VHH binders against q89az9. Designs and how they scored, part 29

Target 1, 320 residues: q89az9
Amino acid sequence: MNLNGEQKSAVLLALVGIDKAIEILKELSIQEIENIAKCMSYMDVISSITADLVLSEFCNEVRINKDQNISFINNNFIISLLKKVLGEHHAVLLLDKFKNQKNISDNIKKLNLINPEKIVSLIKGEHPQIIATILIYLNRNHAANILSYFEDNLSLDIIRRIANFSSLKKLGQEEFVKIIDNLINKYQNSMLNQQGIVTAVELLKLIKRDQETKILTKMFSSDKVLAKRIKTKMLEFSDIINLDDVYIRRLIKVFPLYELSEIMKVEKEEFKKKFYKNMSLENTNLIKNYCSKKIFISNDLIQKKRNNLLNSVKKILYNS
Short names: E, the ipSAE of ESMFold2; O, the ipSAE of OpenDDE; V2, 0.75 times the mean of E and O plus 0.25 times the DockQ between their complexes.

## First folded at step 13 (VHH)

Design z05 (framework vhh_7pa5_2; at its last look DockQ between E and O 0.80; V2 from the best seeds 0.72)
Fold by ESMFold2, look of step 13:
Structure z05 (fold): chain B 320 residues (1-320), chain A 123 residues (1-123)
Amino acid sequence: as target 1 above (320 residues)
Amino acid sequence: QVQLVESGGGMVQPGGSLRLSCAASGFTFSDTSMSWVRRAPGKGPEWVSTISGSGGQTSYADSVKGRFTISRDNAKNTLYLQMNSLKPEDTALYYCVKDSYDLYEILSQYQHWGQGTQVTVSS
């Protein structure tokens, strides 16, 4: 592994133990101590291979006893070292800074793994400066995907804030830690609620139809938002013909006409007529022409396309 | 010292309208972007709208776009929010925020939750 000089110094100080490290650090500048402490705070377990490489390089210049145990660097070692070298006040300030930077880094790694559309749903109510700050810390491709979900005027504002960003000051770091912690917690709670909706839908499908209806009716009276989410998740393809025309027109605008044509070829006339009355004569004739052709499409492929249509309907109903 | 005083809230039926005002002092208002933020019962702060110092650029949260209009009168150092087609979901404490590229400057204003103007939409 290729280490820079500060990283090599951090490894050596961990190997020599705290009493010797204190003596060495007292002879260094404050800036050098801060650089080495930063390296130590980010280090994990020192492998025997890494220790051997650093020790071998060092032995070319000095005499060192080779029979030392391999250990790891943790906050207890760093805390004790900094307090003894810099004094209590300065050590506390520096350790708080490193803690905030590490918390931000760790939580950003988690955010980079979350689906962009989900991130958008979690942050869309935040002030644009908060959104901009989150995007600055995210992986560039991830941030770009997230930004693409925002309305043009808001996207412009966010980009301006990113362009004017230089660094996050100490008090801003403290607040940002709270923001990203809260965002991670909201994500975890959202995942639990999504699991709950799936479970509720499964249970409702297993009970008798008259009991299902009674429960959903009562739920619409007491918690309309939850009831709508459950009913939308339960929606079946056969329910599409019963939708108000406004939803059909929205669906036609977003769903590929070619895939719709393939679906129409296998559907009953009642289904086709529901769509025809909501589309242009030109598009209607295109679909009718496709339906008259002798074209084979496998049942598996048609069912996949039917599921895609149903998912588009669910998005329209859930967001309306 | 920056001072922001909200007014114009009240109780309104669904579909009604209200106009909120924010009187600003202690800074150069015309050079400063301004935001409206709201807090519904049991929820955290939600950004509503932002307007540039000149008034030439505006942005809105999806939940209010097309219904709310942010504006400003730089001669009177006053920020406005015209709220039309109000819904029960708009029920919240509304307050104005002095915008900034400094995250802490924005978030420190959130700790003054006792200020603002209450909007209640109920029938």
Scores: ipSAE 0.565, ipTM 0.883, lowest interface PAE 2.0, mean pLDDT 80
Fold by OpenDDE, look of step 13:
Structure z05 (fold): chain B 320 residues (1-320), chain A 123 residues (1-123)
Amino acid sequence: as target 1 above (320 residues)
Amino acid sequence: QVQLVESGGGMVQPGGSLRLSCAASGFTFSDTSMSWVRRAPGKGPEWVSTISGSGGQTSYADSVKGRFTISRDNAKNTLYLQMNSLKPEDTALYYCVKDSYDLYEILSQYQHWGQGTQVTVSS
């Protein structure tokens, strides 16, 4: 193609349209603008073939330079461009908006990675409008899961608020960012604490049982809360059969019978007996009847249910 | 101008009871959902309870469920919080909040707290 750079630029500007061309021209010197304008004035009808060639060449140049971080889209460039087009005041406003949106987006991405139960624990103390706003920005499935943890009346209120939600205004966005940041920080702090406990538990499991008992006993005398947390974390599903009947009775009162039935279907007779002796004959018969049914439950689902039961037990023990 | 004035706080022993009131003015009270929020020393705001404009729907934080009761008298433009079986953990400044579907309207109230009413539960 025998077109010079100015001519090629003229073609590209013509292709992008007047509005975008003006934006590009704002970045050029007066002399460059004049030169390009001159070229445009001499150009009659640009053939589609010529346009395609110019475009292809441009694309190829961009591809060749791909290894070079196209640094032209840097923050400074955007700022300068916006200032030139919109003026300084409007540019700053727009940039602030973009910044806030980005911050929200980034934080929401983090929240989407946190398990629903943990999210609930973090947000349950917040005003329903805050909860609703958070749920609006989360992934739909994630939000739905989180919502399921709330009581019916609260869930209704949250849904109502979601339904009546209007776009966050600038000031609302700023405050919302702060809220989410705070939640993330709380989460991170909690994780750090949990990691410590996990490590402690791992170590305690590796030492002799007598030593473990001594350590925990002493700890219980000096820091009851910490000792309870560790003991609770150390509890395994297999330990449930060794619990005092008083705890089993408490568990039966709070744990769904149907779910318990599902677990019992795959558990050993000793496990079943431990529960049967602590529940009504009626409930026992219900479970036995369920166990006699030919229902297939996946191993993963069973494990999940076991974990649910274990968590319930842990809660009971922790609060005792 | 929206005005909310909380009252009824005090010092009580664990297991005691208090009834908080909030006198509202400057808006149509009966059409507005209202909430109680509390702030303990060194802690952020904690939502306590919400009641619909009509009073037909109520919600509570888990920490107060079964112990606290939110109610309202629309004829008197007054919001109430009956607090029973009070615990030391309930010690806080309690605020009445005018609800909105606009997050900023809620948060703006958090930024400009009124006087609130102090509840202290101590042996």
Scores: ipSAE 0.812, ipTM 0.963, lowest interface PAE 0.5, mean pLDDT 86
ESMFold2 (binder alone), look of step 13: mean pLDDT 81; pTM 0.822

Design z06 (framework vhh_7pa5_2; at its last look DockQ between E and O 0.79; V2 from the best seeds 0.00; counts 0 for: pae E 2.3 > 2)
Fold by ESMFold2, look of step 13:
Structure z06 (fold): chain B 320 residues (1-320), chain A 123 residues (1-123)
Amino acid sequence: as target 1 above (320 residues)
Amino acid sequence: QVQLVESGGGMVQPGGSLRLSCAASGFTFSDTSMSWVRRAPGKGPEWVSTISGSGGQTSYADSVKGRFTISRDNAKNTLYLQMNSLKPEDTALYYCVKDSYDMFEILSQYQHWGQGTQVTVSS
């Protein structure tokens, strides 16, 4: 197994029980105790396989009966051990340090998995120094992607702050923990709310149209943000023709012209008119030229293209 | 002792303008970047704008870009925020922050009990 000596020591101390662990730790230097305690604070579960392997290696050196345990190393174990070895005051100080470091490490791992666009939306109101600090702790590629979403002057300011970063002091570390915890909570709440939106849309599609309209109308008066999210999620391809021209113009600027041409070739004239009045004469002529050609497009491919267009519309409506 | 005193807030109609001031003392103002931050009722702090010590570099939150202008007068140790085309969503308590490369020093200033200048935009 690939445990280092400090990790093996952490496992052994957990297995021998607190009384023996205290005896052993008192023979070590404060630095050695800190290193082992750090290893313990990052351990979640000691599998019976890991415990057996560590015990087997140790028993190969000495005559010891193997006692195999599967245990959860948790804060109660660490707290009890450190209090008995170092005394209450020093143990509390060390535990706070480990807690903050572990919390930061765990939450940074979560942030590295979140879509850069979503992270930008979560941090857009934070002071540039706070943004810079978050980016310093993220994977370099992930941080670069996030940074690319900020305008030039802000990006320059953030880079300048990253270049001048030294380290987080204990009080700054405590505040940073709060910040990243809040970001994770905001993200998790948005994910829960997203599932609720999907469920609400499914229910609204199953009820009668007149009741659907009545419910949405009342919702717009009481909670416009929620109502807008639900209505956007409910959007169908047939609804595109009914959109305000502003949204059609936005769509034309971001949606590939060649894919739009393929869709236009099979759509009704009223659909085409809605788009033509919102685009340049040059682009209109390009699409009309494409539509006059004898090109076969399978039903499966056309439906894929229609779904792509609808998703682009939803992105524009949601983000506007 | 670092002191920052905000002024210039008030009530205006949508589309109106206000100019906020922040009188600074207790540090070398001309060497220090400064920021404006706001807090709407019931919400957390929101960064608005930052200006370098010399005044040559400015940055703005997307929500205020093009409408607000941060500036400073290093001879008077005063920071300014010119707010144009004000919207109801700009309603908040505005306060200035002495910038730092230490995040804790920024966050400690967010405890603005009784600080700042109120801006209210209502029809």
Scores: ipSAE 0.512, ipTM 0.870, lowest interface PAE 2.3, mean pLDDT 80
Fold by OpenDDE, look of step 13:
Structure z06 (fold): chain B 320 residues (1-320), chain A 123 residues (1-123)
Amino acid sequence: as target 1 above (320 residues)
Amino acid sequence: QVQLVESGGGMVQPGGSLRLSCAASGFTFSDTSMSWVRRAPGKGPEWVSTISGSGGQTSYADSVKGRFTISRDNAKNTLYLQMNSLKPEDTALYYCVKDSYDMFEILSQYQHWGQGTQVTVSS
């Protein structure tokens, strides 16, 4: 916020109204009054957002001072002060607003730490207006990344909604907090479940293969979903070559040819053969032609693409 | 007063089709984006599809893309949802939602659900 102290004071005085402002001004020096009055005279319409920011900053400053130098300022003192300045009703409203804002801020910070793909999975079932609202509060880069996962028409709608966004009212803020809380809870729950699976996979990888097979077979009979999840998670890129051709054919249908070409450029001949036997001659030739080109792709990028392919395979297997 | 009345639900076998309708009144229908939202038992609301006021732009949830088609007749103040290739996972109460650029207005409709129309997909 690019407002100086006098300007902020002017905003605060304007917010409390003329009668209360007068009482505050009585406590100020003539010079201070003049300076603030001057600022007021130059101020145009103050946005609600600006007002909220100034108030929040003021409250934060009071808290900071409490912690550092002013031991007599406690929550009760602040409440009393606000009640005296703004009146009981307005003070309560303001405090509630601050509470909500803090909650939103805290939750948003958490969301900003969650990977874009996961965020998309969490919010994709929400109404576009809700999605738009969430994106507005996220970091811009993060929001942009998330937006990139949506289809063009949906992205357009979301952007339109963002463009037409007005500030959340009190009731909207409360609901927004609930939404974000729910998202965070879902995320946490998912992470816990994932961690369990990861641990199981790690253990299974350490035991003898025959024992692993027995365990998974039995699990499949009793809990097919869990067994599939574990088996899918255990699948490595190197295992793709050993998959039944039926899955390779399915993969070829859904995985972009250009990306497959990029992967094949660095893969062994055996890997290539596995795919070539399961695709059209035309597509095979396209890939071969691409592989003959002197194009440099970073190892990191290749690994990313391999992961994409693996994920596609996993999806196919999981749904089989 | 805004009124939305859903109809067209029923029981169908997997792979079947249904067409839902929503009769709207109490606002300028042609100027308002509309959405379908569904709620399965024990689950929260799930967005299904949105259509612009003019009908020129549509969006769909991934779960229904390619199977469902949202449309509208502004002369009749009616919103439609053609549902093809229905799956058991599509079983839900379906609601028509008046869109707004205010999230609270959307959520308020979620809190005050109308009757909706029941879609049941079962063998």
Scores: ipSAE 0.815, ipTM 0.962, lowest interface PAE 0.5, mean pLDDT 85
ESMFold2 (binder alone), look of step 13: mean pLDDT 81; pTM 0.821

## First folded at step 14 (VHH; framework vhh_7pa5_2)

Design j01 (at its last look DockQ between E and O 0.66; V2 from the best seeds 0.00; counts 0 for: pae E 2.6 > 2, grease 24.8 > 24.2)
Fold by ESMFold2, look of step 14:
Structure j01 (fold): chain B 320 residues (1-320), chain A 123 residues (1-123)
Amino acid sequence: as target 1 above (320 residues)
Amino acid sequence: QVQLVESGGGMVQPGGSLRLSCAASGFTFSDTSMSWVRRAPGKGPEWVSTISGSGGRTSYADSVKGRFTISRDNAKNTLYLQMNSLKPEDTALYYCVKDSYDIYEILSQYQYWGQGTQVTVSS
């Protein structure tokens, strides 16, 4: 069991019941009560095993009956306890403080589940201090992955701001809650729109080509953003050669060189030239050396690698 | 009393250039990092660029990297933004913002944005 002292105290107070917990809390300092209440507000369930372990540690001689299961601590318990110990006025003030902290924690858990590349698209317009603050609250590996999408000078600025961060003041906490709520809402709206885009693309692929072209042309004039998203989702491998060089250079940075070499071996010279002019002489020579070797590559494998390249292109275009 | 006054905006054709200025007073300018932020019609604020107090460190949003250059003259207490290769999507009100490690201070400046300087890129 890896509970700290405040967590053990919170469990013990829940096990003793409201009446005795009130008596105990009246003997504690305001700071101690606050710390314990914070722990209790984050608890969802206490198993009988955890209860026995905590009680045994503090008593050794007495053990709560295992059949008396205290499986759930809820806000009604906490609210009742605080009101009886501190009075209604002070209990309300303390509970308001914990509300913001819990909202931040819950929303941060949601953000940690979102793909790092998607998070970047949601936050890239924010001031670097706001980005830094979000990253401080995320899991370290998640934050590191997100940070890797920013260029060096901006990444350095963000890291410096993280290193100089101490804490959010009350008004800053209120603004931060709004910021992460907004990010979650933008993400959810993006996911709903993504489902609609997938459906639209599927329908467009099923209709006649002349009707498909007519619809896309009219959509481009009336809703350019939507038309661009649909066209990007419909992108085919043959379209890669027509991309601006900027996108090819971005693609080369993120796509594995070995897989690119395998694709290059079976592609036309026009395709190869498009890539060679956007890469270093060293990498170009490595690919040319691979291409000159008599290596057999199955049709199924090369098609999978062509699809992987296309998906990387789509990711780059979607973010730009 | 902190005062930040932007100027240098105007109308230009795509591909044109403008240089924005921001006169600062009411704080020690040379010790303070500064940012440019813009607000396009119908959109929220978008961070553009940040420069350290000494001027030795700069960073840019991806949307403007390579086209915009932030600079400062600490003797004149003035912040600059050189904007080259302007695009229609650069059309916005541009504001200078005093940098801070406190997100409330940053966002409060957004709430009280005054005149700013309008940049319009028309075809």
Scores: ipSAE 0.458, ipTM 0.858, lowest interface PAE 2.6, mean pLDDT 80
Fold by OpenDDE, look of step 14:
Structure j01 (fold): chain B 320 residues (1-320), chain A 123 residues (1-123)
Amino acid sequence: as target 1 above (320 residues)
Amino acid sequence: QVQLVESGGGMVQPGGSLRLSCAASGFTFSDTSMSWVRRAPGKGPEWVSTISGSGGRTSYADSVKGRFTISRDNAKNTLYLQMNSLKPEDTALYYCVKDSYDIYEILSQYQYWGQGTQVTVSS
């Protein structure tokens, strides 16, 4: 049994009922009560097996059916117990503290499981003090990885803030929990949306092209945003040559010319033409000159560059 | 009492420039790091830039890096934001925020937004 003494005590108190629990708690120190109460607050459901083991260990007279899950520990029970033992005011304060700590802990656990890049995307718009606070609560390696994605001045500021961090006050904790919760929600929503879109795209790729077009056209009329997302996701590198020149022009403005040159070196003439007609003669000549150079680029690197270009196009289309 | 009054907003075309000001009072301005935060319609607050009390250290959100410049005049208790190459995405209410190592002090300012100054970038 992996329960510690405090946890076992919590289970026992829950099993004996509030009246007996109160009598027992009266014999304990305030610190002991606090520790047990904390454990109770973290224990949502106690399995019948766990309860039985604890009862056996403590020779409790309560008989528990092995086939039933026992939910002895709930918020109402804890509140009632603490109010009776500590008084209304102290009980409320303690419960609030536990609630906030639990919420922070739970949310932080979730954040620790999210990849650093995604975390950065979620928090980069937050005030540096908020970022610093989040990093303080994360696993150290995870926090370090996340920090590495920020520019030098911002990183320095964040580290400075971390160094000056003392503790979260109660009110700060409450607000912090809300922030983290919001971040998690954003993450979850993004994941759901992404998964859904991916599934939709997969399905659309399996149907006839004419049907796909009809579906997307109709979707565009009813939900332009969704249609754009799906269309963008469906876009392949080979589709770039079919894009309207306006998007090519936009792409040329934001995509590094050097990288474009690398791609053009291996692409077909039709692809080159599509871009040349939409760029300056000067830039065209630069690319042509580069293409004439005997430079070896690996297929893997070219594919990465193609993907970069495609991603840039997708961004442009999505924001259009 | 801490008072922050933003000004300098307006409507500009894409590629245009604006300079925002924030007049600060009620605290030792020169010892306090300051930030700009913006809120676009339907969106949550977005951090824009931070400057240290002395003005020697600055940081920017990626979205505004290279386009915006935060500065301050401690003699005048004024914070500035020079915004160049403005984009439609920069459209928002801009707020001056007094920084703190206490997250509550910062977040409380988010809850009680002042008037801010409106920046609208449209063709």
Scores: ipSAE 0.798, ipTM 0.949, lowest interface PAE 0.5, mean pLDDT 84
ESMFold2 (binder alone), look of step 14: mean pLDDT 82; pTM 0.828

Design j02 (at its last fold request DockQ between E and O 0.85; V2 from the best seeds 0.75)
Fold by ESMFold2, fold request of step 15:
Structure j02 (fold): chain B 320 residues (1-320), chain A 123 residues (1-123)
Amino acid sequence: as target 1 above (320 residues)
Amino acid sequence: QVQLVESGGGMVQPGGSLRLSCAASGFTFSDTSMSWVRRAPGKGPEWVSTISGSGGQTSYADSVRGRFTISRDNAKNTLYLQMNSLKPEDTALYYCVKDSYDIYEILSQYQVWGQGTQVTVSS
């Protein structure tokens, strides 16, 4: 077990019973009471092993009857404790605050684990103040990565809103709980749908090509969005030369020019021409200059870069 | 009391243009950032654009950047949205929102019934 001091205090207060806990809490500051109550609200059940360890640490060889002093930290215990210590009005306010804070904290931990690009896709339709509020609660590196995906004027707007942020009021906190719950649900649904698309692509690749094309053409008639997603997931590197020039121009805008140069060095002239007609003369000359040099690129490295390019193409096609 | 009244919606073919207006009252309009938000059929609200109180700073959702222009006339307390190159996916109820640093004040404006002007892009 690895408890910090506030968590040990929460366990001890639960074990000494409500009457003694009230007496102890009355001698603490409001901030100390809030910290301990927060720990209690996150705890469900205290094991006898945990109780024994905490009691042993805080007792000078005085043995107590654990059966008479063991209690469950639950909503009723916390409510009773806070009502008696702080009065009914302040207890209600504090309990609502902790409930919302715990929900926010738990879901923020989940959001910090989600890829920044996926977060962007989930939030890009939200008002900039909502985006700003989400970013304030995320890990700083994570929030910075997310912010880098937005256009400069929008990023500026979001930064101003972050700089002017003071805190979530109760009604704003309740709305924020709904927002982050919805984001987690959208992410989970997206993951389930992504698994289905991957499975469909795997099955389509295993059946005969005539059957594959028949299924996809019917799907394009009945559900263009789904058919487009499946077709983009099935895309191969050799298909890139056949893309509409609009997508090539978008790809050039986001894919590192140096890596593109390395790919171009080993590709056929037809492939190079497809890209050259969609880029500036300046960038074309940079790539041609790189291609004219005697530079050796390993097969493993070039294959990785080709896969990176293909993934960027899939991302562009998926989002359009 | 804050009041926002939208107008200028209508039916238009793809590629067409419309200009929306939002008449504002009940607050100091020139000191307040304003936003356009839209709600497509069967969809939730989607932010479109924001403009600062002075009008000097604007931001746009990716879906409308380059096609829509937000503007304001502080002398007339009026917010505008010029929509060009309209697409079927722009079909929605459009409404203006008084901006705030409090997300509750923003989101509570999404619940006001009868608000907005309808834009329909079809054919």
Scores: ipSAE 0.592, ipTM 0.896, lowest interface PAE 1.8, mean pLDDT 81
Fold by OpenDDE, look of step 14:
Structure j02 (fold): chain B 320 residues (1-320), chain A 123 residues (1-123)
Amino acid sequence: as target 1 above (320 residues)
Amino acid sequence: QVQLVESGGGMVQPGGSLRLSCAASGFTFSDTSMSWVRRAPGKGPEWVSTISGSGGQTSYADSVRGRFTISRDNAKNTLYLQMNSLKPEDTALYYCVKDSYDIYEILSQYQVWGQGTQVTVSS
């Protein structure tokens, strides 16, 4: 069982009911009550399995009959319990504290799951002190990765601010929660928008090509950014051979030659020609030499490499 | 009481230049890092630039780097922002912000936005 003593205590108090819980809490120090209450505040739903395990352990330890009564910890229960034990005023203060901490924790957990590039895009417009504060709460590796995307002088300032960070005061916590919440919302909205683009692309792929072209042309005139996003998303690997040579040349400059060689080994001559005409004779010969080698590459690996190339192309096109 | 008064805004054509000023009072200016923040219509606050108390360290948002220069005259308790090669996207109210290691001290200034100085870039 991965629950600590305080968590187990929280579960037990919930199981015995509010009246008995109050009697038990009266025997505890304020600090103990606070710790247990904190644990309760972090517990959303106690599963029957968890309850049973905790209860069984407790019964075994104290050699008492197992009580089958199960109760759920909810905010109302916690509030009622704390109000009865600590009084209304103190209970409210404590709950507010826990709420803020939980909110920060929950939002930080979400941020830790978002890729560094996206995080940077979300926070780059924030004051450096805000950025520093966010990085302090993130996982260290994640924070370090994020920091690496910032310009050197900004990074220096952020590190300086981190080094001078003492604690987040109550009022600061409240504001910080709002900021993080807003960032999460922005992220979520961006994901929804991305899904919308995907849906649009799927639909566009199902309509006649002439209609697609007309729609995208008109869109480009009214909303260039949206049109670019859709066009970029619609691009398939097979479309690379139809790209303007200027983009192929750009691609060759940024895409690893060895990886390109791996792709070319399995591609048609038309694809090869498209690239050869846009690269040096030296590089062409390197690729040709590689293609002549009897090397086995799995279909999965080839597909991955193709996707890498496609992503590079998409990046170039989007930024053009 | 901390007072920050922004000035120097105006209307300019794309590619034009403006120089913003911020007169500071009520605190030891030379010991305090200062920042410029802007707010475009319908958008939230955007950090623009920061300068250390001594003026020796500066940082810029990517959107303004190479075009804007933050500076200060500690003898005059004045913060400056030289804006060159202005773009329509730079249109915003610009605010001077007293930096702090306390996030609340910074954000509280956002809540009590002064008048700022309006920069409008339009053809």
Scores: ipSAE 0.837, ipTM 0.963, lowest interface PAE 0.5, mean pLDDT 85
ESMFold2, look of step 14: ipSAE 0.564; ipTM 0.888
ESMFold2 (binder alone), look of step 14: mean pLDDT 81; pTM 0.815
ESMFold2, fold request of step 15: ipSAE 0.582, 0.570; ipTM 0.890, 0.889
ESMFold2 (binder alone), fold request of step 15: mean pLDDT 79, 80, 81; pTM 0.808, 0.818, 0.826
OpenDDE, fold request of step 15: ipSAE 0.832, 0.826, 0.829; ipTM 0.967, 0.967, 0.967

